# Designs tried in a protein design chat: VHH binders against Uncharacterized protein MJ0119. Part 4

Target 1, 224 residues: Uncharacterized protein MJ0119, of Methanocaldococcus jannaschii (q57583)
Amino acid sequence: MDSWNMKGSKMVDVNEITKYLPGFNCGACGYKRCDLFAEALLNKDVKLEDCPFLLRERFKENYEKLKEILKIKGKIKKEEKYIGVIDGYEADFLLKPLPNECSCRETLLIMDKKELKVGDYIRYRPLGCPIPHFAKIIDEYHGFYIIHVVGPSHRITGEKIEYKDVGIAIVVAFEGIVEGKVPEVGKTVKFIPKHCMMQKVHSGVVVQVEGKRVYIEGIDLKVF

## First folded at step 12 (VHH; from x1 with R31S A35S P53G R57S A61E)

Design y5
Fold by ESMFold2, look of step 14:
Structure y5 (fold): chain B 224 residues (1-224), chain A 125 residues (1-125)
Amino acid sequence: as target 1 above (224 residues)
Amino acid sequence: QLQLVETGGGLVKPGGSLRLSCVVSGFTFSSYYMSWVRQAPGKELEWVSAISGSGGSTYYEDSVKGRFTISTDNAKNTLYLQMSSLKPEDTAVYYCATYPSEEEWLKSFGESDYWGQGTQVTVSS
């Protein structure tokens, strides 16, 4: 990469941005001239809204054009919103599977227990959701079962997999990887598990955090 | 009892197209909430697309936006997924699913699964 090519490309971008700025060179944004503000925008040192005149009705078209230009070049933060499809609520983050696992972990309290062991496949209805789920038991602890949600492969593969119907189960915990802002222990959070077929917002209380790995209890499948 | 039956899966080359159909019977078909989900072997169950709300709003997972189109034909009680520009990573079993009204759920007492048996889509050269 030569210095002339890099300087020429940067100057073209600065000039394009400056074209749509108000041009008052007033210093209100922290920069003496608007072309310096344009350079700072490209460097992500400032926000577009740091120019107070761009927020006025007179500059509405300029503001929208600049937002589009900066978005195309990847120089402005996108507002990341996680909106539940079925409920329209906003969540704090998406919850993704742990590395090398096929879904988030859920912990179930199964009321009407059968003889169950790790490796078993179950059909259950989560209390608070009308949709029966299918899952594989991956661990157990004192009457709680840790599971991965799976598709109902039994119905397309014949009877290769025996699903034990355990009726209603309470989802007492989720564990997975956060996509979004990592929460603090003790906070009540709203989240969308990636495997949820309804993309429904769930809520719970964060009990443990390690990097992006989070363990959430006190689960409410019916948000507020 | 609710029944959802997917059809239209098959083998297709990369860049090809395919239309999945889901015929629904045994409850009042509506645009309340209908979705497509998929699962590849050893991978998570993945929400793909939904049509929901009184206005029939459509929603898509980011990796399929612009390539897949969800639609319904209420006269035929059928949900569709038109897939184009198919990629090998789209290979999966595709399921249709619905969210029942409270009245429909109470009539069945939760005996229905509210998702279909699935149809295999394989994208390979």
Scores: ipSAE 0.497, ipTM 0.777, lowest interface PAE 2.5, mean pLDDT 81
Fold by ESMFold2, look of step 20:
Structure y5 (fold): chain B 224 residues (1-224), chain A 125 residues (1-125)
Amino acid sequence: as target 1 above (224 residues)
Amino acid sequence: QLQLVETGGGLVKPGGSLRLSCVVSGFTFSSYYMSWVRQAPGKELEWVSAISGSGGSTYYEDSVKGRFTISTDNAKNTLYLQMSSLKPEDTAVYYCATYPSEEEWLKSFGESDYWGQGTQVTVSS
């Protein structure tokens, strides 16, 4: 069975390599079983010629096929792992900002309503996170606010930016660019927003996909 | 009140070195999670490095790995970022941040930011 990556290329796995190895499980290559040798080939720990039987005329076609397959190996990596630094959980992908934006977009439901408008700077604490965030409101939609997370640079520059403290807010949605496998609409996903100070795994449900751009709702800052 | 104060920024030429310090006060210093993040004007807010876990494991964003070293000195309540082989793209305001213990968070009750004030690093000829 074939599997595909985000580049549209056929992925090479251990089973495809093992299929063309001699299968003797003899240990002559330094590995007790041929499937272990296949894994070592994918990890670049050995040369194909380290299996002495592949050099024999009997296995000429296998050797040539493996050379062809392993040339493809140099174009792909073993499935990427995205591990949350603070929590150790595995995520499906990283979420990057949209082009020329300083963070992923977050959509906030602000619990204690304030007089807020596009362009305002706010300080908020996401429900489920102990860390206050600083943000700029970039859009408004039916009582929800869309923001970019920013650093509190006013503290070092002496700039007169007043941050409105809105207290606790619920992060309703994230929007950004996927680094990794693009998910299907309707899937529950785990992701790490690139701007996250803790590189914490978030989860949610994908509601829109356009190329690598995704909109994710049902946000949970705790992972199962 | 918890305070994190970054120092050690400045102007440096490409290929140069700086050591950033983050002194923590008003908080029982812990190596549970401490990090450096950075942001240049109009650019992505970017996680750079962290010390996390009881063993003090270190983590680095790919572009700084091998050039930056994060460390702590618990006796001085200080987090460090040793930066070497600096590049113009490292130009940013650098912030230190921490994740509070449940006990410390309950004591502060949202009054602390858990971010530092920032220190400017400029890498230019």
Scores: ipSAE 0.529, ipTM 0.789, lowest interface PAE 2.2, mean pLDDT 80
Fold by ESMFold2 at other seeds, look of step 18:
Structure y5 (fold): chain B 224 residues (1-224), chain A 125 residues (1-125)
Amino acid sequence: as target 1 above (224 residues)
Amino acid sequence: QLQLVETGGGLVKPGGSLRLSCVVSGFTFSSYYMSWVRQAPGKELEWVSAISGSGGSTYYEDSVKGRFTISTDNAKNTLYLQMSSLKPEDTAVYYCATYPSEEEWLKSFGESDYWGQGTQVTVSS
């Protein structure tokens, strides 16, 4: 909260903001001086990105520092809404990939499987979704396969990647990083995997939470 | 039967513009849902934009809002992505994708991916 009191709550000062602005006083943001822009930032009248120079590599460290400073302003946070694009349903959060991974992890039960190993590329149709997916197997555990969803980029690069068509597979789990309110273990949740090409709401039960990392089972790709 | 083909990719400098096209063939173009997704090598597969539902509502991932515009030309069975103010972070293979109707799915069962083959966009100084 931006509450002021006589006991002296910590307040973000215009001078602290101005210190990290480029200082060119160029007017490109709509304010003739950078200290006026800083004042407007504190009043939430503009966004940090309205200064075009802060988006340049030269000022990357300044930009990140300003983001930190401004988040301690104590502004009232609005409840974020996550609405599925194709279905219009509300989700509890977005599910993002783990760091340096190309998609949320999906765990598959493959009914009509052939010999499969880590590193194989597969084509599968998730039970409950009409859209075939392309994936790379990244791990296996007791007859389940953990995968990353990938695009079929071999079609334009000319690489001879053989995608094994495994037919229908059941997506039994998702794993990723929560953007939004982190759920408790045991709760039924609605979520949107960031890699989903339809931004469709999924549901499941949270089995494990570590920080923002969650593992969700009991997946239903059709939310009613 | 159903085929989606992306074109319009290329090399462009930061701040430049490109227009991607996705031509749909094999069925009458009457999309319930059409989208653009992208992936750079070894990077995140990322939903970018969609046109969906009655009235053709448009949706954008936050990082492309105000820079990208999705549209369709139903007479040409074509989905477009107009990209402006391009950044190096936009470098990726771009794919178009569609969600088939029940009729279309039944007609093309097992023979269509509902993905295009992709078009490369490279934004480099």
Scores: ipSAE 0.586, ipTM 0.818, lowest interface PAE 2.0, mean pLDDT 80
Fold by ESMFold2 at other seeds, fold request of step 14:
Structure y5 (fold): chain B 224 residues (1-224), chain A 125 residues (1-125)
Amino acid sequence: as target 1 above (224 residues)
Amino acid sequence: QLQLVETGGGLVKPGGSLRLSCVVSGFTFSSYYMSWVRQAPGKELEWVSAISGSGGSTYYEDSVKGRFTISTDNAKNTLYLQMSSLKPEDTAVYYCATYPSEEEWLKSFGESDYWGQGTQVTVSS
């Protein structure tokens, strides 16, 4: 008797996946036991090909069966291709907002001195982009301002929200959630922030990774 | 000074259609890059669609592909977004945006926003 979810799909469990793995518990895939590898497959943390024995002819039928099984609820991890719309360049990943946030976080160095505080709305032009952005300051760190990019909705509501025009600002960091291959700390990466209205490829150096959450510095908005 | 003015928003039932227009003035209307972005209150700012290149190549975010059509009428300096099969999750303020030429940017010294004022689309039964 099979179990079913509300969507009518057959539920896949770890034991069903483990049945088709080689069962050697050898650690070659980076997991000490094959059932741990099976859990990682369900969580989309690994590829089937990370088990070197599944690539051998002896296990061809197992490999194909596992591909079929893993299509039921979640996809086998697939390398996605991300192309900047305005520039045509390939990025390594899309950068999404942190959960429940309206944009990736940007950290700004603001050149023109103004009295700014958390909660203020600003208009700034990122150095390297001709397009002014509107943002809300959400935090401050040693004279840098952390912001969310917002649309200029003040024009629709009829209420006048006064944006402080801070002129040119340097975007010194981005923070968000990776869609795509999660990078290693220290790597130079190319990425597209989801909130970018131009879908322009950016670059920077990964300073911190925690799961899919990354913090990227050394930002260059102009990528060849 | 560049002006982008969106119209065509409104209330529509799920499965319905709307056509958004963005009339551009004070700018040499180009086929290099025009886009639609959207934002619901408290939600992420989302790129929706773009039209770019001399041939008018079109691009769509996956969730709208096949339902939305972006186009331009260069003689009228107007960008369109034809929206069909509308869903409640399409509810948002929609903005048009453009990437200025260096010449046009220099005329404004960055005082132009290159965003429109937005138009509200509400999909509900």
Scores: ipSAE 0.485, ipTM 0.783, lowest interface PAE 2.5, mean pLDDT 80
Fold by ESMFold2, look of step 13:
Structure y5 (fold): chain B 224 residues (1-224), chain A 125 residues (1-125)
Amino acid sequence: as target 1 above (224 residues)
Amino acid sequence: QLQLVETGGGLVKPGGSLRLSCVVSGFTFSSYYMSWVRQAPGKELEWVSAISGSGGSTYYEDSVKGRFTISTDNAKNTLYLQMSSLKPEDTAVYYCATYPSEEEWLKSFGESDYWGQGTQVTVSS
């Protein structure tokens, strides 16, 4: 109850309806503003015809669009909304780890190259984030390193690990499982990796989709 | 040198309670952004809760909402996570983290991790 996705869904629905209302804020429908009338329409407290201007020829197209929207809203379950905690921006989806993996995969371009190999543990600072991350290298691809984000030096398995500090790295790609609407290849998307300590909205371009598994490149960690 | 130290972890049966503390030193304690993150063995790193903004707004991941309470004591430079109605699914290492101000970032560039070394919480039947 009172979850963010419910509140966000209601505001999006009101905005969608309001853009097709006449916008006069005249009070003729019994509400001082058209956005209040839109909210009342969603709550089924009023009928669309209670706005007298929607019945005029000028607004015939708007009236038909609103009828379609209101019919669909009564049938289709509302979309979940994903809001970044630190930035307040809306994302298109959450990105979860692949099955049986401990984090989304990130692909790094490491600025200060060291002798690195699969299995190494690294400390790095993502360009665009002030927070150092700790990761295990799980693969290498043409000088890029694919990693799982792990916690800091605390040992969950009881093994001692020595992290190689590689300094600044650019996160060039994310790979994971979509929670939300699966995007199309070529779309620019906004997403939140579930492991992000700030629940910060990231962006990038979808390069590959297989079911709910996506590969996203052109990563931007800045809030925008 | 910035340091974050988590304490208060332990073993507890389902339904029990624990209070985690994160003491921050070498850093001007700020309510700018502080968070708790957790990771269980072989599981995803998961954001749990945050307190942010000048008004101390609190945020919670859905699975802990209503059971966990985040708070700060600025006089003691301490972040807290009060956990109740604990479940086996809450078993993890819990880390506190902070987001530095621009001024603090510039002073400590390259020398600080901005999250602690963690404290173990185990909830078992």
Scores: ipSAE 0.391, ipTM 0.719, lowest interface PAE 3.4, mean pLDDT 79

Design y5
Fold by ESMFold2 at other seeds, look of step 17:
Structure y5 (fold): chain B 224 residues (1-224), chain A 125 residues (1-125)
Amino acid sequence: as target 1 above (224 residues)
Amino acid sequence: QLQLVETGGGLVKPGGSLRLSCVVSGFTFSSYYMSWVRQAPGKELEWVSAISGSGGSTYYEDSVKGRFTISTDNAKNTLYLQMSSLKPEDTAVYYCATYPSEEEWLKSFGESDYWGQGTQVTVSS
């Protein structure tokens, strides 16, 4: 069974290694193609000397250049990448809750607007996500509801909490604190909300920035 | 109907260990993404760990890496979280959650919750 952490992204391009390999795709190293051998070098699964042609006088300069490149790989501080766990896409940053809040804020357009008020608990399915969410309404704004995502913890606490099932809701905005490079207003960004159960990459447009606090609209749960 | 039931929580001293179990019924594991999520009362809902498929990769939040191990037993339809070197900040309700297959989602039209009701872990002296 494989134990591969998505945050361990490769820092050196496979193509940079491949261009200094002999390029014969001969299989003598145990890999059918030289680009596969290059990938194995980056993963530390093999050594340069496993390619018998790199030891030949013709390729001495290539061998020395590859030693230099791989030496730098060992000294390069690993750059932290934000990779969506369920989808494998790279995000620009993580979005964390505001100080002392239990989740990023989501702004919902709720189709079934029965009597809802601040303090109510709701169950909703975000349009674009198959997973129902449980949330507490913390504010309302011009017909939208601002919520914190919560767990259905009432069984553990013994409190009887009524979750109003509002069906499908559209997530129109996120608000939180950036972990990573703070974006500029007007930019389309990819981000992972820290409360997301699947660590799925979201996208949207930044409409307000205050320090590390950002407000993102035009939310798309499908990212290309 | 898909159901997830967490067990194995309890009171543990700092530095201790626990193994959480999540038994899944109503479908087989071979097509599921499974994860552990936690929340202390009034605190941040936090993704902890995930495993994809029957032999897929494992993933961990930085604060638990090296201390927690996620695994599955597909014959028992059970997801595990082995927790060691427990700290007071690990105190929370732990939930298992799954991402449904297209087939499973279409059968329910989103009526299933796809996560359990939780098990309490308390780490204190």
Scores: ipSAE 0.471, ipTM 0.763, lowest interface PAE 2.7, mean pLDDT 80
Fold by ESMFold2 at other seeds, look of step 13:
Structure y5 (fold): chain B 224 residues (1-224), chain A 125 residues (1-125)
Amino acid sequence: as target 1 above (224 residues)
Amino acid sequence: QLQLVETGGGLVKPGGSLRLSCVVSGFTFSSYYMSWVRQAPGKELEWVSAISGSGGSTYYEDSVKGRFTISTDNAKNTLYLQMSSLKPEDTAVYYCATYPSEEEWLKSFGESDYWGQGTQVTVSS
């Protein structure tokens, strides 16, 4: 059913948008259901192109109808360049945190032997970066530690957070959500993690892709 | 020891202004790369702005362009973030950070954090 207001203008609602979406509820756009994506479209939090299925020939008519409904200009937005701020190199995409997480996930090989567990806060220096990072361990996997990078809040909040200083660690993997062209498994990619304080270009090899969610290994902090 | 100390945070109403300062001590102040980063509790750590290069080029995350201005005063060893048109989504702990030169890093012997302690900015009615 259409919504109308006193001035005779047609009000667009979530249902009108949702009926032209693919309806797969796949999560590839960052929303677990298509009606949530429709709400995000109305709030201008996302673009139509964030649904990868709308770009397929099968949904060409739906895509054009949705552009009309949302009053989006008819041209596809040109691909943006992603330039590392500190290094000036071009990346293929930005890597954003998973939904409701405070940073991309990093997987660490920790060089200094310490007793560590999930929930611990650590201070580490990534091999290849001069800057110590602060992190919370969120998972443990066969001697590797998966972490979220956090700010050094231990100094200002009144919370007593004890950071275990683990010295040098190797970042062996990143996991997050792609902003930009989604890569294929097996490709070498250049990317900027959104949590990086220096917006430095990283590189690695994509080992898993699910929609916009990627897992990247073989991490190198130097762009070639 | 290298120290970065942020000040100037506080409670401010939407649409208001605030100036953050980051005073650097313990090393020769560098304009090589200085940045502001922010994090609200349970939310993403977000790069906000940077000033870098010998010419002092400035960079901004899209959501703060036109509202925030980064600058330095080398005589005072201070990095600034002038914030205007503040919004509730700007609420966070703001940290300053620097990328050390090789000489500065070697003098610290890897002991310095190169981050400040943070200052709280709260934008609320």
Scores: ipSAE 0.520, ipTM 0.793, lowest interface PAE 2.4, mean pLDDT 80
Fold by ESMFold2, look of step 18:
Order: C-alpha cells, then structure tokens, then sequence
Structure y5 (fold): chain B 224 residues (1-224), chain A 125 residues (1-125)
C-alpha cells in the first residue's frame, strides 16, 4: 500500500526491510548491523547478495520477499528535491540529527578562549552567519567542541541556565544522518541541516560515511 | 537594538487554532527572510515556515503545509503564523527569526540575536 514521506516520495522504510534480514548483525556484508544493511539496500548502495546468509536455502523465502519489497520501492520511488529556502540553491540532501539527538552535531573552533566543559551552554555566532546560535556542549575533541544547537527556551521557562557567550566560532564540521542519496567519501556536497533556522544550503567535503551517518568538514556557509 | 517579540501561544485542544504574532522593532521590516522555527523538549530544533524574497514567497515544512499560513503586515512590522488543525505533535516553543540585511547586521554587530524569546504552544487533551 502507499506511504509517503514529507518530501513527496513513496518510501519503504528500513523496518520493513529489516524484518526479513537474517538478523545476525555479523558484519559479513560490510555493515555492523542488519538495520544498517537495510538502509544501504534502500539507498541501492549494496545488493541483497552482499549478505551471504540470504543466499542459503534457509533464507530463500526471505530473499524472495526482500526482492519484492525492493522492486516495489525502486519502481515507485520518486526523485527528492531539496531547495534552500533563503538562497534558492539545490542541495544534495538534508542532514538530520543522529538518533535521539536534538540537532546535527556541529564541531566548533571557538575563537575567544574560555573555560568550557561538556554540559556547558553557550551562545556563539558562526563565522559566515549573522545569527547567534545557542548550543549545549556534548563532547570535546582535540581542542574542538562538539555541540547540539538548541532554542533559547530559558527565555520562556525562566530557568537560570548560564549561557557562556563565546563570540565568534568557526563551524569546522557537521555530523548527522543523510536524508537522500548517501554521498561517497571525498565528495564535495551541498546539504541543508534540519536544525538550520534559515534552511540555508551549506557545503563541505565528506570525510567519513557509516551507513547513512556522515561526517562533513571544510564547511562553507556562504558559497551559495 | 533589533528586537523580535512573539505572542499568541497558549493551550489548545487538538483540531483547534492559534495565531502567533512576531513584532519586529529596531530595523526596516524586511521581506528578505523571516521564519518560524520550533522546538519541543528533547526534540530537534525544526524549521516550520518562512516568507522570503521581495515578492513575499511562502514556504512550509511538509508536516504543516495546508494547516499553517505565514504572512506579514508591513504597516505593523509584524510576522504572523496562523495555525489550524493543530495536533499534539505541534506542541513546542515557537520562535520567529530573521536574516538581517547587511545594514542591520552592521548596526547591531555582536549585540542582537535576530530571533525572539519564543512563545509556548501546547496541544493537549
């Protein structure tokens, strides 16, 4: 039957594929987990035969069912378009938060020195964007800070959360989940982070890919 | 100093309606880009709608298209979000935001946030 995502595409989600995979999470297909392999199947990044267990007699019915599911998905999947609202440029994909996270991860180089730690809340202006952001530091990596962008809800709730104003920061990386075609490592990509309040097209170079999870560096907020 | 102030939030039953207002002061009310974003507790910060360009083109996230209407009243320097057919999933703090002109950004360099304090919308019962 028909189901649609918010981009006008009829989709068969990963759960429908995963039901019929062997479920061993063995890594033999090149993915640590079968649900990651299911995502790769939906993206046409792999073939069913890349799971060696699906070729065995025990899984013949699973294999045939998966062929039917993927045939239906491929037959009716429509092209997704991702257009930046503020700039009108076409992006290659949307970048969504990692599971159970409230924004894509941004990695910041903070220009003005402060004593900062994981759990701190900050106010920063991304170099190349006129709009200050509010964020929570979630990790620290070789002198960089990894953050989630948050709304300034403290203004409504009256919570006395101290936001440290760190001034200008350079966004050196984004990390998240691709909605759309997963890029190859080394490609220059255009993307829209879901948390971007301007829906502005960003660009960068893909450095790591794990299933649909990508890490993008060389960030440019103004190229488009 | 540039200021954006949201009002019109509140508690409403599913299927109900609300109109959010965002009054802008301290700059020429621009049609370059103005937007509504929202965030529920523990959820992603989510772009909802925008009005952009000299012609006032409107844009909507798929989940709100047909239910929400963005508009402006330039005489009142006010951005609106008319929300109808509200669902529990629409529960969030709603913020208005603007992308400043170069002139406005230079006036307020480092001093303005270019988005408001937010207004709570709760769809429950």
Amino acid sequence: as target 1 above (224 residues)
Amino acid sequence: QLQLVETGGGLVKPGGSLRLSCVVSGFTFSSYYMSWVRQAPGKELEWVSAISGSGGSTYYEDSVKGRFTISTDNAKNTLYLQMSSLKPEDTAVYYCATYPSEEEWLKSFGESDYWGQGTQVTVSS
Scores: ipSAE 0.552, ipTM 0.803, lowest interface PAE 2.2, mean pLDDT 81
Fold by ESMFold2, fold request of step 14:
Structure y5 (fold): chain B 224 residues (1-224), chain A 125 residues (1-125)
Amino acid sequence: as target 1 above (224 residues)
Amino acid sequence: QLQLVETGGGLVKPGGSLRLSCVVSGFTFSSYYMSWVRQAPGKELEWVSAISGSGGSTYYEDSVKGRFTISTDNAKNTLYLQMSSLKPEDTAVYYCATYPSEEEWLKSFGESDYWGQGTQVTVSS
C-alpha cells in the first residue's frame, strides 16, 4: 500500500485505521475520538492495545487487521508473542505448512517393521506425547518417513481409509514456513506447529534456513 | 474406555448457525484441556478452539473469534461449539480432542487416542 502517492497521506491513513477501530469515541484510550487515536497510532504516540475494546472478542478481527496495517506502515513493533495454549510457554515463532501443503512436514523414525509406502495413512504415538496422531506418508528419506498430520477421517468415512498403526514413532524433524523472526542456523528454537491440536510449544535445533523455510531437528515435544 | 462422539454437523447456508456437541465417556470430564480442531480436504489440520484452566478459560483461532463459542456442560460430560455467521471457509470435518491427565493416560496404558470420530460441517449456498 503506497501512501505517498495518495495525496493528503496522513488523513487517508487515519481513515484507513479509523474504519477498523470500534468507533465508540469513548475516551478510554486517552483520546476523545477514535480518529484522534488513529492519528496517535500513526505518530507512534500510543499502542494499539491502549484501546480496551480492541482486546474484546467482538473486535478480534479488527485488532488483527489493524496490526497488519500498522506493521506494513512500520507503526507496530514487529515481534509477536506466541504462547502455547495448552502449556503457557512462549515460543519464538509459529511454524506453518509449506505452500499448498496441509501441515508442516514431520520426519518420523518408525520402529515398527510394517510395510509402508508413500501415500499410506498411519496412526502413531509420537515419543514424548500421550496423543496418538494420524498422518499421511508423503515421502521417504534414508529410512525416515516424511508425513503430513491429518485428522482421523476414517471414522467419518467408515473403513474407506485404512490407517496402519505403527505404534510409537520418533519425530526427528519439522519443516515449514516461519511466522515470526526467522531463526539462525544452529540455534535452539521454540515453536508451535500450526497443525498441533493442542498448540503445544515444541523445541529443536535449526539445521537449514532458506528464506522463511526452516528445517528443525533434535525435536522435544515438551510433554505436560 | 475413553470415547469422544461428535454430533451436530450438517449442511447450512452462509450466515447460518450450528451447534456441535462432543459427548465424552469412559473417564472423568475433569480433563484440563478440551479442544475443537477441523480439517477440510487438502487443507491443514487446524486448531479451532479450546477450553482450559481452572476457570474454564476459552481460546479461539483468529479466524473464528467472535463467531464461535466453546463451552462445556460438566453434568452431561459434553463439550460444545456454538458456530454462528458460518462461511464457506468453515467447511470441514470437525473433531473434538482432549489431553488426558497423567492418571487417565496411565489407566488406558496409551490405548485411547483422545480424538472423536468427527462430524462434517458443510457451508454452501
Scores: ipSAE 0.487, ipTM 0.778, lowest interface PAE 2.6, mean pLDDT 80
Fold by ESMFold2 at other seeds, look of step 14:
Structure y5 (fold): chain B 224 residues (1-224), chain A 125 residues (1-125)
Amino acid sequence: as target 1 above (224 residues)
Amino acid sequence: QLQLVETGGGLVKPGGSLRLSCVVSGFTFSSYYMSWVRQAPGKELEWVSAISGSGGSTYYEDSVKGRFTISTDNAKNTLYLQMSSLKPEDTAVYYCATYPSEEEWLKSFGESDYWGQGTQVTVSS
């Protein structure tokens, strides 16, 4: 838009800085990635010379351009990025619990068919994950169990909680609230459930959307 | 047997500080992923912080960034969470957790939980 404020101020963001950095993501400046160094430059936490590669002849023009760009006092544009901590992959959004719920809902196919009821606490290992989970069954539908993931509270509280060990279970669906851009039905998405201990990127196909509430099936806990 | 034991929780006033410790035993501390997770009664299970990768990179959930610092002492097989500027919203049980290597997982055949026992942090006047 052509206005006084827009014409009188140049906008500088992390992407503009990053494109002139060497891009090696080598860590020599104290930051694991060059985009993190770019953010630190905008915040005036570091100097350009803290990147040793910018001091080389190959990058002298980049260095000069970056000095010019960083003299601009403008509004910082922050990209909305969701990066899995354990895997480093980019997700499309975070998936948060429904209102008043302690985790996203997971729908489980439980291999052991022994007596389970709504309200039961279970210990299960999701097929494809090495980490046992603890959960409360909140609903049952045609042999599937809908659960909330909980912490192992039986280990710290004085209350008796009897967890039923059901062994391996398949996570067939997630349901929750999108933080980020809401996807369309039928789209294959990558997401991070907020309750995930490893902040690992999951994938699946969106089958229902209502506002920011989504239901995702075809879950793959191993994304490459 | 693999054990993760959290200590250092307690009652503190808003603005106070605590240092949580997680001592790992029965397991080689060379694991490449350790994290802190928390949960208050009736609230979401929340990932808080992690130290990950061969370079020991640190990661923080936005609400704790700048207030909490994760670190390790490999000689003591201990993971730390230094918490400063504590707020009532930080009240929770804090757990440490790890991701096993394939070799370590196969040794236990997935029977270990890879969670700690938890330590209560309460921030109240």
Scores: ipSAE 0.476, ipTM 0.781, lowest interface PAE 2.6, mean pLDDT 80

